# Ledger of designs, part 8: VH-VL binders against Rho GTPase-activating protein 7 (ROPGAP7)

Target 1, 201 residues: Rho GTPase-activating protein 7 (ROPGAP7), of Arabidopsis thaliana (Mouse-ear cress) (q8rwq4r167to367)
Amino acid sequence: LALEDIDGSPSFLEKALQFIEKYGTKIEGILRQSADVEEVERRVQEYEQGKTEFTFDEDPHVVGDCIKHVLRELPSSPVSASCCTALLEAYRIESKEARISSLRSAIAETFPEPNRRLLQRILKMMHTISSHSHENRMNPNAVAACMAPLLLRPLLAGECDLEDDFDGGEDNSAQLLAAANAANNAQAIITVLLEDYGSIF

## First folded at step 23 (VH-VL)

Design aa2 (from y1 with light chain G34N)
Fold by OpenDDE, last read:
Structure aa2 (fold): chain C 201 residues (1-201), chain A 123 residues (1-123), chain B 112 residues (1-112)
Amino acid sequence: as target 1 above (201 residues)
Amino acid sequence: EVQLVESGGGLVQPGGSLRLSCSASGFTFDDYGMHWVRQAPGKGLEWVAYISSSGSNIYYGDTVKGRFTISRDNAKNSLFLQMSSLRAEDTAVYYCARDEWEDELYDYYMDVWGQGTTVTVSS
Amino acid sequence: DVVMTQSPLSLPVTPGAPASISCRSSQSLLHDNNYNYLEWYLQKPGQSPKLLIYLGSNRASGVPDRFSGSGSGTDFTLRISRVEAEDVGIYYCMQALRWPYTFGPGTKLEIK
């Protein structure tokens, strides 16, 4: 599991998530602002060299970017194509109560346990951040915009069988529109998961 | 009308101190982050410092870290820049700017600027 | 710090002609949210800077449609389709993705 090492100890990702939950909630623009690329690389290397604990004096933007780095480097998307499709179908339900119920069912029934746990854990951090939007200016939409592309990769890549697949001909304009729609849907799905986090999880 | 007015500029000797003020009007000051940006004579723009709406988040340019202090008084609609250990290279027009949020695009930008106040550091 | 560069530094233009200014960043300004955190500012003679473009391609309020921003990652361009006398000034790009924010050196647009 991406959250635990082989010996059962918290992984780099888990430790970074805990750090952000503890020290990132009051940081304006957390997850939106980026750190220096070299600083992020250095911190990842330091972890590999035995600096396995984050201290309070570390830059939250560096740690935030470490989370993003780990997610990007995963060999497969945290959320599979089939799971993305299930989430999208659930999201399209008009009734709020029915949508919430459907999202809950989709997550419970379609996600392998490790993936479900990973998604829930990341969303927990994101929800914590968004709950402090009055301080950090990161509302659920903003947080979703930052993280949705990292979580729902298949949706953005056009790997999901969507009935509304615009038969977008080889026209560059159609492809761009499709990509934009996919990105918007991804953000919207994650936004709903954050806004209704307590009802879904 | 949204307005920012800088004050406090003047002539100061190297090693001296100066306090700049920016007075805001025409908007809810405590909802906005604020920036200081400076421009040396005949040179480009240089970002100096930022303070969030509540004052809880502060950032500085590398050239002013440890010497300058940004602060605000929301009750007085005022932004401040306390400058210490001033150097000749700190000579510039200092602008305050409002950090506006774009809700739909999830971005901030400097949409309103003051007219600037001049600081001259010279022996 | 992110280093910003611009080219050209001086741009003499005939009224009515198009103009183009390039801006480069030492690090990518593209966020995972697919926005580029690059801004363009214009400082007219004797005036304070004014915002022209934000997020690489969005015109600020009141900015004429003859201005356009493009680019992604580390390479950006500001274009003026038809230069007017009122467009004279110094144009600055600025990255707003990483602290500290950093400006380009500026491009001085003049009328020939």
Scores: ipSAE 0.924, ipTM 0.950, lowest interface PAE 0.4, mean pLDDT 94
Fold by ESMFold2, fold request of step 25:
Structure aa2 (fold): chain C 201 residues (1-201), chain A 123 residues (1-123), chain B 112 residues (1-112)
Amino acid sequence: as target 1 above (201 residues)
Amino acid sequence: EVQLVESGGGLVQPGGSLRLSCSASGFTFDDYGMHWVRQAPGKGLEWVAYISSSGSNIYYGDTVKGRFTISRDNAKNSLFLQMSSLRAEDTAVYYCARDEWEDELYDYYMDVWGQGTTVTVSS
Amino acid sequence: DVVMTQSPLSLPVTPGAPASISCRSSQSLLHDNNYNYLEWYLQKPGQSPKLLIYLGSNRASGVPDRFSGSGSGTDFTLRISRVEAEDVGIYYCMQALRWPYTFGPGTKLEIK
């Protein structure tokens, strides 16, 4: 539903993803560079008021921020708390081959179809951008750093507790360390999904 | 040693044109993006323009957009700023600066600066 | 465009005393990746600018540890724990998140 309007046509999000896949691959710093907040808000309003197509001359940084705007405005995270927990458990497996296999299984077996479809679609755009990193400077780690907090919100919020290694609320230093670990884990998980995209999807 | 040397400054009348050059040495020029930054007499720094290492990505400050053109010649290790429709407000020292993209931090910063060339726009 | 402001614009300091410079941006410089794309530059008298701080708080190579950056979002601070004579100059913040990049107006640090 995030990717299509009620009539089945491509949504704003899907059209913005297509734009970035077509015009964003040669743009240095795409997804890392931000656009003016007022310009992004204006473009979102223009879409709602009938300007439903992106043209080739639009600023890719504005369109990239439109994608992020839509993801932030979703009523629920693209990946639920239980799905984030499954990904985190799979990621922590030390063997590379077992880790990739477990990530693939977690996505195939624990994700509701709409969430799996949305995640895979966003990762496709990200994979396309990172495949052109020599031109745009956005390698898988960079793209993941920019997007993972929008995709794995429950992990960043501390809602994906594992029994061990997490005891939030004791002091400010422990909370800051837990938040930093969550952000690092979110980036690392998405980086693996991008680097091994073909094997996982 | 890494060096950037600006040249081409001088006195010009309002409405006139000038081309500034920046000569680079001591590093692989075509691996780096480049900036122009200016400083009017007694004033602060103003960012002017950026060009990516290949020349394919270009951005301008609002006060110069449409009047200035940044370009580079990687075979000559040279950066240029073509200035047209010059105004008194364009009077400044113009610096070129090397951009460093940090892969681990995803950050742009100006790590090497030239000594500047002076442009004076006066009737 | 992102408007950058600094306070104070002039900062006379007794040698050995601490100093603080504030920088504010009209739009948040905090990216979704949790980095703040704010830099500090120092221009010493008669010299070209030099990078001091990147990402709000990281010291550039060769910058003494008496310099520290802090803040997030729209409010940032550069601190010098103990001012030395060599610290005289003009300090600029700059945002590196949104084209066009923009500098603050500068803060002139002087010894009293």
Scores: ipSAE 0.753, ipTM 0.878, lowest interface PAE 1.3, mean pLDDT 90
Fold by OpenDDE, fold request of step 25:
Structure aa2 (fold): chain C 201 residues (1-201), chain A 123 residues (1-123), chain B 112 residues (1-112)
Amino acid sequence: as target 1 above (201 residues)
Amino acid sequence: EVQLVESGGGLVQPGGSLRLSCSASGFTFDDYGMHWVRQAPGKGLEWVAYISSSGSNIYYGDTVKGRFTISRDNAKNSLFLQMSSLRAEDTAVYYCARDEWEDELYDYYMDVWGQGTTVTVSS
Amino acid sequence: DVVMTQSPLSLPVTPGAPASISCRSSQSLLHDNNYNYLEWYLQKPGQSPKLLIYLGSNRASGVPDRFSGSGSGTDFTLRISRVEAEDVGIYYCMQALRWPYTFGPGTKLEIK
């Protein structure tokens, strides 16, 4: 839904993803470094005003932040709570081969088609970036750290039914720990999806 | 011991040019991005420029963009700052600093600094 | 460019007393990865700057535990629990999220 406009043409998001794949892979700290907030807002407005193509001379950090902006502004998470739970369960499998198989199944069986396509498309860009880590210093873990919170929002928000007996003690410390664990899990899941991208998709 | 040593500072007239050098020792130079930071007399710190480990990514502060050129020679463990069209406001101590990577937190910071070299632009 | 501000600009402190320095950014330094890309540097008299804090709250190697960084978004604080004579100098905050990197104006800590 977010990758194509009503007329079937590539959306703003898709065009931005393509730009990053083409011009962003050699940019050190791509997705980690941010652009000026006003520049990002301006670029979004320019797109709405008819500047619908990204040119080679544009700042990759601005375009990267446009991607992040679109993802943040989505009315629903790219990955639903139920899908996050399925991914987490699959991730917890110890055997690498079994884990990959389970992740593949989780994505194929639990994701609505539009969400699956969106996730795969974004991961493709992320995988492309991470494959050039020798140039941009963005390995799979680094890329995952930047993007996992945008993709797996329900997991970070604590909306996933995690069987983990974290006795919800009212202690602020327990909540912080839970949030940290959720963030770590999200990053780890996305990292695995990037490292084994070719086997999963 | 990890060390950075700046050189090349001096007195120059407005509109003149000067080349600063930073010599690195005690670490694998080609694994690190490098920064130039300057400090005008009695003033605060100002970031000047950055160059990635390979030299493929470069950034400049707005005040020096178009006039200064950052470069490096990894074979010689050296960082350079070519300054042109110098102005009085470019008068400062110039520091080189190493951009260290923190693997666990996926961040970079300036952990090692040189002692600085003084540039004075005056008629 | 991101504008950094600090307060106070001058901070006279009695030895053994706590100190607090505020830093503000014109734009949020909080990344989606939930880290704040703010650094604190100390420049002692006649010396080069030294890193104190990175990512808003992490102490650099060799930095005493009396130093702590806190805050998120646009508001940050450096705290010294018990000021010592060796803590005299100028403290700078710096944002490292956006190019160009930008420093605060500095806070001069002096002993009363």
Scores: ipSAE 0.925, ipTM 0.951, lowest interface PAE 0.4, mean pLDDT 95
Fold by ESMFold2, last read:
Structure aa2 (fold): chain C 201 residues (1-201), chain A 123 residues (1-123), chain B 112 residues (1-112)
Amino acid sequence: as target 1 above (201 residues)
Amino acid sequence: EVQLVESGGGLVQPGGSLRLSCSASGFTFDDYGMHWVRQAPGKGLEWVAYISSSGSNIYYGDTVKGRFTISRDNAKNSLFLQMSSLRAEDTAVYYCARDEWEDELYDYYMDVWGQGTTVTVSS
Amino acid sequence: DVVMTQSPLSLPVTPGAPASISCRSSQSLLHDNNYNYLEWYLQKPGQSPKLLIYLGSNRASGVPDRFSGSGSGTDFTLRISRVEAEDVGIYYCMQALRWPYTFGPGTKLEIK
């Protein structure tokens, strides 16, 4: 649904992803730089009013923010809470070969197919960008930092906690550390999925 | 010693043109993006333009877009600002500044500045 | 363009006292990666500007511990815990999230 309109044609999201894959690879700071909020809103409205194609001369930073806007507005996270838990468990495996194998299995076996296809499609765009990091400065870690909070929303919301979670009321520092750890874990998981994209998908 | 030295400032008439240069030394110039920033007499700082290390990504402030062109020659460690259709409001000290991209912080900031060159636009 | 404002525009301070400068942006500077792309620069009398703070709160190399940055989103503060005579100058905030980059109007800090 997210990638196709009812008639099977590419959705706004899919077209924006294609644009970034084609025109964003040489854009310094793509996905890290933001566009003017009003320009992004206007572009989304133009799509709703019938301008359903991106032209080559559109600002890649605007198109990148359109992708993020659509992801933020999805009714549910691309990765559900239970799927985030499965990724966390697989990610914590110390052996690289076993970790990659477990991540592949978690995605293949625990994700509903629409969510798996959406995640894989977004990661394809991110992988393409990060493969040109020499030119655009966006290595896998940077791209993951920019996108992981949109993909693994339940992890950032604390909905994927493992059983050894404690109440963070001891001090404000404990709550800040827990949020930072969740963000670090989300970034790290996505970084591994990007670095080993071909092996995982 | 890391240094940036601007040159090419001077007195010019309204509607005229002027080319500013910035010479870099003490670092690998083609690894860094570069900025121009200006300051009118008695006024605050105004960001003018940015050019990426390869020259492939360029951005301008709204007040200069269409009239100024930023460029670089990496073989000569030089940054340029070609100014045309100059107005009295373009009177300022013009600074060049080195951009530092932090791979681990994903940030742009101006870590090294020149001493500035003065442009005066008057009849 | 992101409009940056600062308050106060003029800040006379007794030596040894704390000082605070406020900066506000017309659009949020908080990125999805949880960094705030807000910088502070100091221009001492007769000198070029120098970077003080990046990412809202990180001190640049050589900047004394008495300087600190805080805030998030649209509201940011630069604090000087104990103002010294060498701190006089004009303090600018700048956003580094959206092209074109934009400076605040500046806050002139003076010893009174």
Scores: ipSAE 0.765, ipTM 0.884, lowest interface PAE 1.1, mean pLDDT 90

Design aa2 (from y1 with light chain G34N)
Fold by OpenDDE, fold request of step 25:
Structure aa2 (fold): chain C 201 residues (1-201), chain A 123 residues (1-123), chain B 112 residues (1-112)
Amino acid sequence: as target 1 above (201 residues)
Amino acid sequence: EVQLVESGGGLVQPGGSLRLSCSASGFTFDDYGMHWVRQAPGKGLEWVAYISSSGSNIYYGDTVKGRFTISRDNAKNSLFLQMSSLRAEDTAVYYCARDEWEDELYDYYMDVWGQGTTVTVSS
Amino acid sequence: DVVMTQSPLSLPVTPGAPASISCRSSQSLLHDNNYNYLEWYLQKPGQSPKLLIYLGSNRASGVPDRFSGSGSGTDFTLRISRVEAEDVGIYYCMQALRWPYTFGPGTKLEIK
C-alpha cells in the first residue's frame, strides 16, 4: 500500500500528507505553487537516506510536490480506468442526492480496497486544504484542478469508454477538444467528491 | 478607479534604511495579495517581495532576503517595504503591484501597477 | 531559482510586420493542472509595466487580439501579428509557478 511501508509504518506519502494537513492549510496556493525541482529531488533523496521525518520548518511547497512526485511515480494510476468510468457515470447524474449515492456506490463497489483507501486518504487531505480556502485561496475547484490529473490518469489519457466519444476523425482539433473535456470532467468529479466529501465518505 | 501610488523613495547612503509605502484606492485592498517589483536604471524588472492579503504568507527575492521587510496595513489600504542595509545595487524604481486572482483559471497575476518611486543608494 | 531567458534582446520591426519573442525557463512551468504559469508584460517608454498575457496564452483585459502567447513547459513565444507604433517597449516574460518569481531579461521592440 502506498500509505504504509512493509513494516506497517507510515510511508513517505502518508507522512507528507500529514505534514500538509498540519502545516499546509494556511499556505496560500498550496498544491498550486510548486517548489524548485532540485529541492524536491533533494528532499526525496534525503528521505531515502534516513531523514524520514518532516519538520515544521520545511517548505510546504516542497512537501506538497513530494506528494505529487509519489503519485506520478506510482506504477499504476490510483484510480483505474474502470473506476474512472464508474465515477464519470455517477457524476453525470443530475440529481444531487442520486449523484452522491451513485458516487458512494461506485467507490465502494468498483474500487479495490487499496485503491479506495489511497483515494480516500488523498481526498481527505484535499478536503482539509479546501476547507481553509479563506486562508489559502484553494477552494475545492482549485485543489481538484491540481490533483485530478494525478488521480484520474486514465480519464485524461482517454482510456475510459466514454459514450460521447466523438468518433472525431484524426483531426487535431477534435483530439484537443477531447483532451480538454477529459480534463474538465476529471476536475469536476474531484470537485464534487470534495464538496460532498462528508456525504460520500 | 483602481489606483496604486508609491511613495518614500529618495537618496540614501549605503548601509542606510528607507521605508517605502504604497497607497491603494478604488478596490478592496484586503482581498488582494501585493507585490514589490523593482527596476534598476536601464535594467530589467526584478521581483522583490510578495505578501498575501492577510499578511500570513510572505516571500522574498534572494537578493533582498534578510534586509527587506514587506508588510501591510489593511485598515489604511497601505503596503510597505522596509529596506535596511541598503546597497548601491538596490538603486531602482520600486513598483507596487496588485495580485489579481482569476477564479476560473486558478491563477494570479499582477494586473495593476503603481507609477513607482525612485530609490537611490549612493555615497 | 528558475532562470528565465529571452531572445532576441533587441527586436527592430517594420510597422505592419509580424514579430515573435521567445522565452525559456530553466525549469518546466507546466503544472499538473495543465496550465503554464508564464506571464508576459509590456513596459512602454516612461510607463509602468502592464500585463499582456497570463497562463501562457490568455490575453489580459484590453489587450488587442494581435497579441498571442503560446508554448508549454520550458519554451514560450509571444507573437504580434501586425506590429503597430504603440507596441514599442520592452517585453518581459515572468514565471509565476515557483517562488521567487523571476523575470526574463526583456526584449526591446523598436520601430525601424
Scores: ipSAE 0.925, ipTM 0.950, lowest interface PAE 0.4, mean pLDDT 94
Fold by OpenDDE, look of step 23:
Structure aa2 (fold): chain C 201 residues (1-201), chain A 123 residues (1-123), chain B 112 residues (1-112)
Amino acid sequence: as target 1 above (201 residues)
Amino acid sequence: EVQLVESGGGLVQPGGSLRLSCSASGFTFDDYGMHWVRQAPGKGLEWVAYISSSGSNIYYGDTVKGRFTISRDNAKNSLFLQMSSLRAEDTAVYYCARDEWEDELYDYYMDVWGQGTTVTVSS
Amino acid sequence: DVVMTQSPLSLPVTPGAPASISCRSSQSLLHDNNYNYLEWYLQKPGQSPKLLIYLGSNRASGVPDRFSGSGSGTDFTLRISRVEAEDVGIYYCMQALRWPYTFGPGTKLEIK
């Protein structure tokens, strides 16, 4: 639903993704560098006002931030808590082949179809970017670092009931550590999804 | 030893042009983005321009956009700043700086600076 | 453009005393990756600038541990636990999240 409008036409998000795939892949630091906040807001407004096509002369960083904006504004996480948990469990498998198989199964069996489609679509863009890392200096880890917090919100929010990772200590330090671990896991999961994109999707 | 050496500074009249050069040594120049940063007499630092390692990505400060051109010759380990339509406010020491990449933290920073070359725009 | 501000602009300090410099950005420098793209530079008298801190809190190579960076979003602080004579110079914060990069106006640290 996030990729298509009511009439079946590509959504703002889809158009932005297409733009990045076409014009953003060679941009150094794409998704890492940010645009001016006001420019992003303006561009979103312009879209709402009828400027519904991204042209080649647009700033890729603005369009990239538009993607991030849309993801942040989604009423629910692209990946649910249960899906995050499934991904995390799959990721923890030591064997690469078994891990890939498990991730594939987790995505196929746990994700509602719209969410699966959305994740796959975004990962496709991310994978495309990372495949040009020699030009844009955005390897899978870097891309994952930028986007994982937007995709796996429940994991970062500590909503995933994985007993072993949350030292429930009320100490601020423990909470910070837990948050950092969650972020690292999120990044790692997304990194694997990018590195093994062709085997998973 | 990693070193950057700026040259090309001098006295120029308003409206004139000047080309600055930065010679790099002691590192693989074509692996690094490069910056120009300037400092007017008795003033603070002002970022001027950036060029990626391949030269494919370029950015300018607002005050110099349309007047200055950053370029590089990787075969000569050289960075350039072509300045045109020079103004009195362009008077400054111009530094070139290397853009170092931190792979683990996904960040860039200016870790090596030249000694600077002085540009004076005056009638 | 992101506007950077610093306070104070002049900082006289007694040797051995702590010092603190504030830096503010007009827009948040916190990325979704949870890093703040703020750098601190020191320019000693008659010298080129030198990197002190990157990503808000990481010391550059060779930087003494008496220097520390903190903060997030739009508010950042550089702290010197014990000021030494060699710390005299102008300190600049710089945002590196958005093009164009922008420096703060600088804080001149002097010894009383």
Scores: ipSAE 0.913, ipTM 0.945, lowest interface PAE 0.4, mean pLDDT 94
Fold by ESMFold2, last read:
Structure aa2 (fold): chain C 201 residues (1-201), chain A 123 residues (1-123), chain B 112 residues (1-112)
Amino acid sequence: as target 1 above (201 residues)
Amino acid sequence: EVQLVESGGGLVQPGGSLRLSCSASGFTFDDYGMHWVRQAPGKGLEWVAYISSSGSNIYYGDTVKGRFTISRDNAKNSLFLQMSSLRAEDTAVYYCARDEWEDELYDYYMDVWGQGTTVTVSS
Amino acid sequence: DVVMTQSPLSLPVTPGAPASISCRSSQSLLHDNNYNYLEWYLQKPGQSPKLLIYLGSNRASGVPDRFSGSGSGTDFTLRISRVEAEDVGIYYCMQALRWPYTFGPGTKLEIK
């Protein structure tokens, strides 16, 4: 759905992902650097008005922000709250081999196919970028840090399960720590999916 | 000790050209991106240009784009700024600065600065 | 380009008193990775600028604890809890998220 228009042709998102895979690998700080907000909005409007192809001379930082724009605007998270919970549970497994196996199983058993395909497609672009980190400075952790909050939105929103035995009152300091931990968990999950992409997908 | 030393400043007529140099020592120059930053007399700092460690990624400030060219020679630990079509508003102290990429924080910051070289455009 | 503003532009301070400098950006500096890509630089009289704060709130190496950065998105503050004579100089904020990088106009801190 997100990758194809109704007629089956590649969507704006799919075309932007292809652009970054082809032209973004040598761009220092790709996905970490941002573009001017008005320029990104203008490029989105140009697509809607008929400029449906990206040309090689377009700024990769603009195209990267177009990807992020589309992901933010999706009506629901690429990974649902229940799928985020499944990934988090699988990630908590101590043994690396068991963890990878559990992540693979969680994706196969919990994800609806459209969501799995979307996640896999975005991770493919991210894997391609992180494979050129010697040139672009974007290792798997860096790429995951930039993209995980867009992919695992329910985890960042605190919509995954909490332990029921917590008796303490909530204050602003505890909420800030919980948000930081959620961001770290989201990054760590995506990092493992990138580092073991072929084994998981 | 890590050091950056700028040179090549001077008095130049409007429309003229000047080439600034920045010599680096005390670190592996090839591992770092580099910036030029300028400061007009009595004014604030203005970012001018950036060049990545390999020279493959280059960015300019809007006021200098098309007139200035940043370059580097990694074999000689040197950064350059070729300035053309100089204007009175280009009068400034020009600093070179080392860009540190922090892998753990995914951040670029200018951690080492030179002492600057003065360019005056008048006559 | 991202426009950076600062207030006040001139800040006379009695020694030992607190000081506060505001910085605003025309576009959010909060990245999706939840970091704010805002830096503070201090240029002491006759010297080159030096990094003071990065990522909005992190002190650079060797910067005293009396300096703190706060804020998020478009509004940031640098605070000095007790101003000392060595703190005199011009304080600049700079955004490091979008090319071209841009500085604020500077705040000149002086002892009165």
Scores: ipSAE 0.751, ipTM 0.878, lowest interface PAE 1.3, mean pLDDT 90
Fold by ESMFold2, fold request of step 25:
Structure aa2 (fold): chain C 201 residues (1-201), chain A 123 residues (1-123), chain B 112 residues (1-112)
Amino acid sequence: as target 1 above (201 residues)
Amino acid sequence: EVQLVESGGGLVQPGGSLRLSCSASGFTFDDYGMHWVRQAPGKGLEWVAYISSSGSNIYYGDTVKGRFTISRDNAKNSLFLQMSSLRAEDTAVYYCARDEWEDELYDYYMDVWGQGTTVTVSS
Amino acid sequence: DVVMTQSPLSLPVTPGAPASISCRSSQSLLHDNNYNYLEWYLQKPGQSPKLLIYLGSNRASGVPDRFSGSGSGTDFTLRISRVEAEDVGIYYCMQALRWPYTFGPGTKLEIK
């Protein structure tokens, strides 16, 4: 759905992902560098008006921000609150081998197929970028830092732990620390998924 | 110790050309991106250009795009700025600066600067 | 291009007094990774510029703790808790998020 238009052809998001996989691998700071906000808005509008293909000469930073724009605008998170909870529980396992196995099982058993497909597809682009880090400076941690907040939105919002959501009387310092920890966990989870992509998917 | 030394500045007529050099020492030049930044007399800093460590990624400021070419020779630990179609507005001190990529913070910043070389464009 | 502005452009300060410099950007410098890609540079008289602050609030190596950066998004502040004579110079903010990178116009700090 997010990856296909109603006629089954590739969506804007899928085409942008393909562009980044093809042209973004040698672009230093891809996904960390941002594009001009008005340029991104204009490019989205051009697509809606019939410019349905990305061409080789388009700025990869604009296309990367188009991907992020689409992810921000999704009516629901790519990974739901329950799916984020399942990933977090699996990630907390101490043994590396058991952790990887649990992450694989969580994805296979708790994700609705459209959400699993979307996550896997975005991670494929991210894995491709991070495999060229000697050229683009974007190792798995860097790519995860830039993308995890868009993929695991419920985790950053505290929705994966109802105690975090419910404890609104807490000190402002405690809430800031919880948000920082959530961001670190989101990055760490996505980093593991990238580093062990073939084993997990 | 880490050092950057610019050279090649001088007086040039409008429409002329000039090549600036920046010699690097005290660090592994091939591991770092590099910037040129300029400062017109009595004015603020203006970012001019960036080149990645391998030379494969290059960006220019709008005021110099199409007229200036940044390049590097990693075997000689050297950064260059080829300036053409020079205008009076290009009169400035030109600095080279080392770009530091922070692996854990995913940030670019100019941590080491040269002393600058002066370019004067005058009839 | 991202337009950077600074206020004030000229800042005379009595020795020992605090100082504050504002920087504003035409587009948000807050990235999805929650970092603000805003830097501060100081150019002392007769010297090359030097990095003071990166990511909005991190002090560069060797920068005294009387310097602090704060702010987020489009509004940033550099503070000097107690100005010393050695702090004289021109302070520039710069955004490092969107090519081409752009500097603010500078704030000249002077002892009065």
Scores: ipSAE 0.771, ipTM 0.887, lowest interface PAE 1.2, mean pLDDT 90

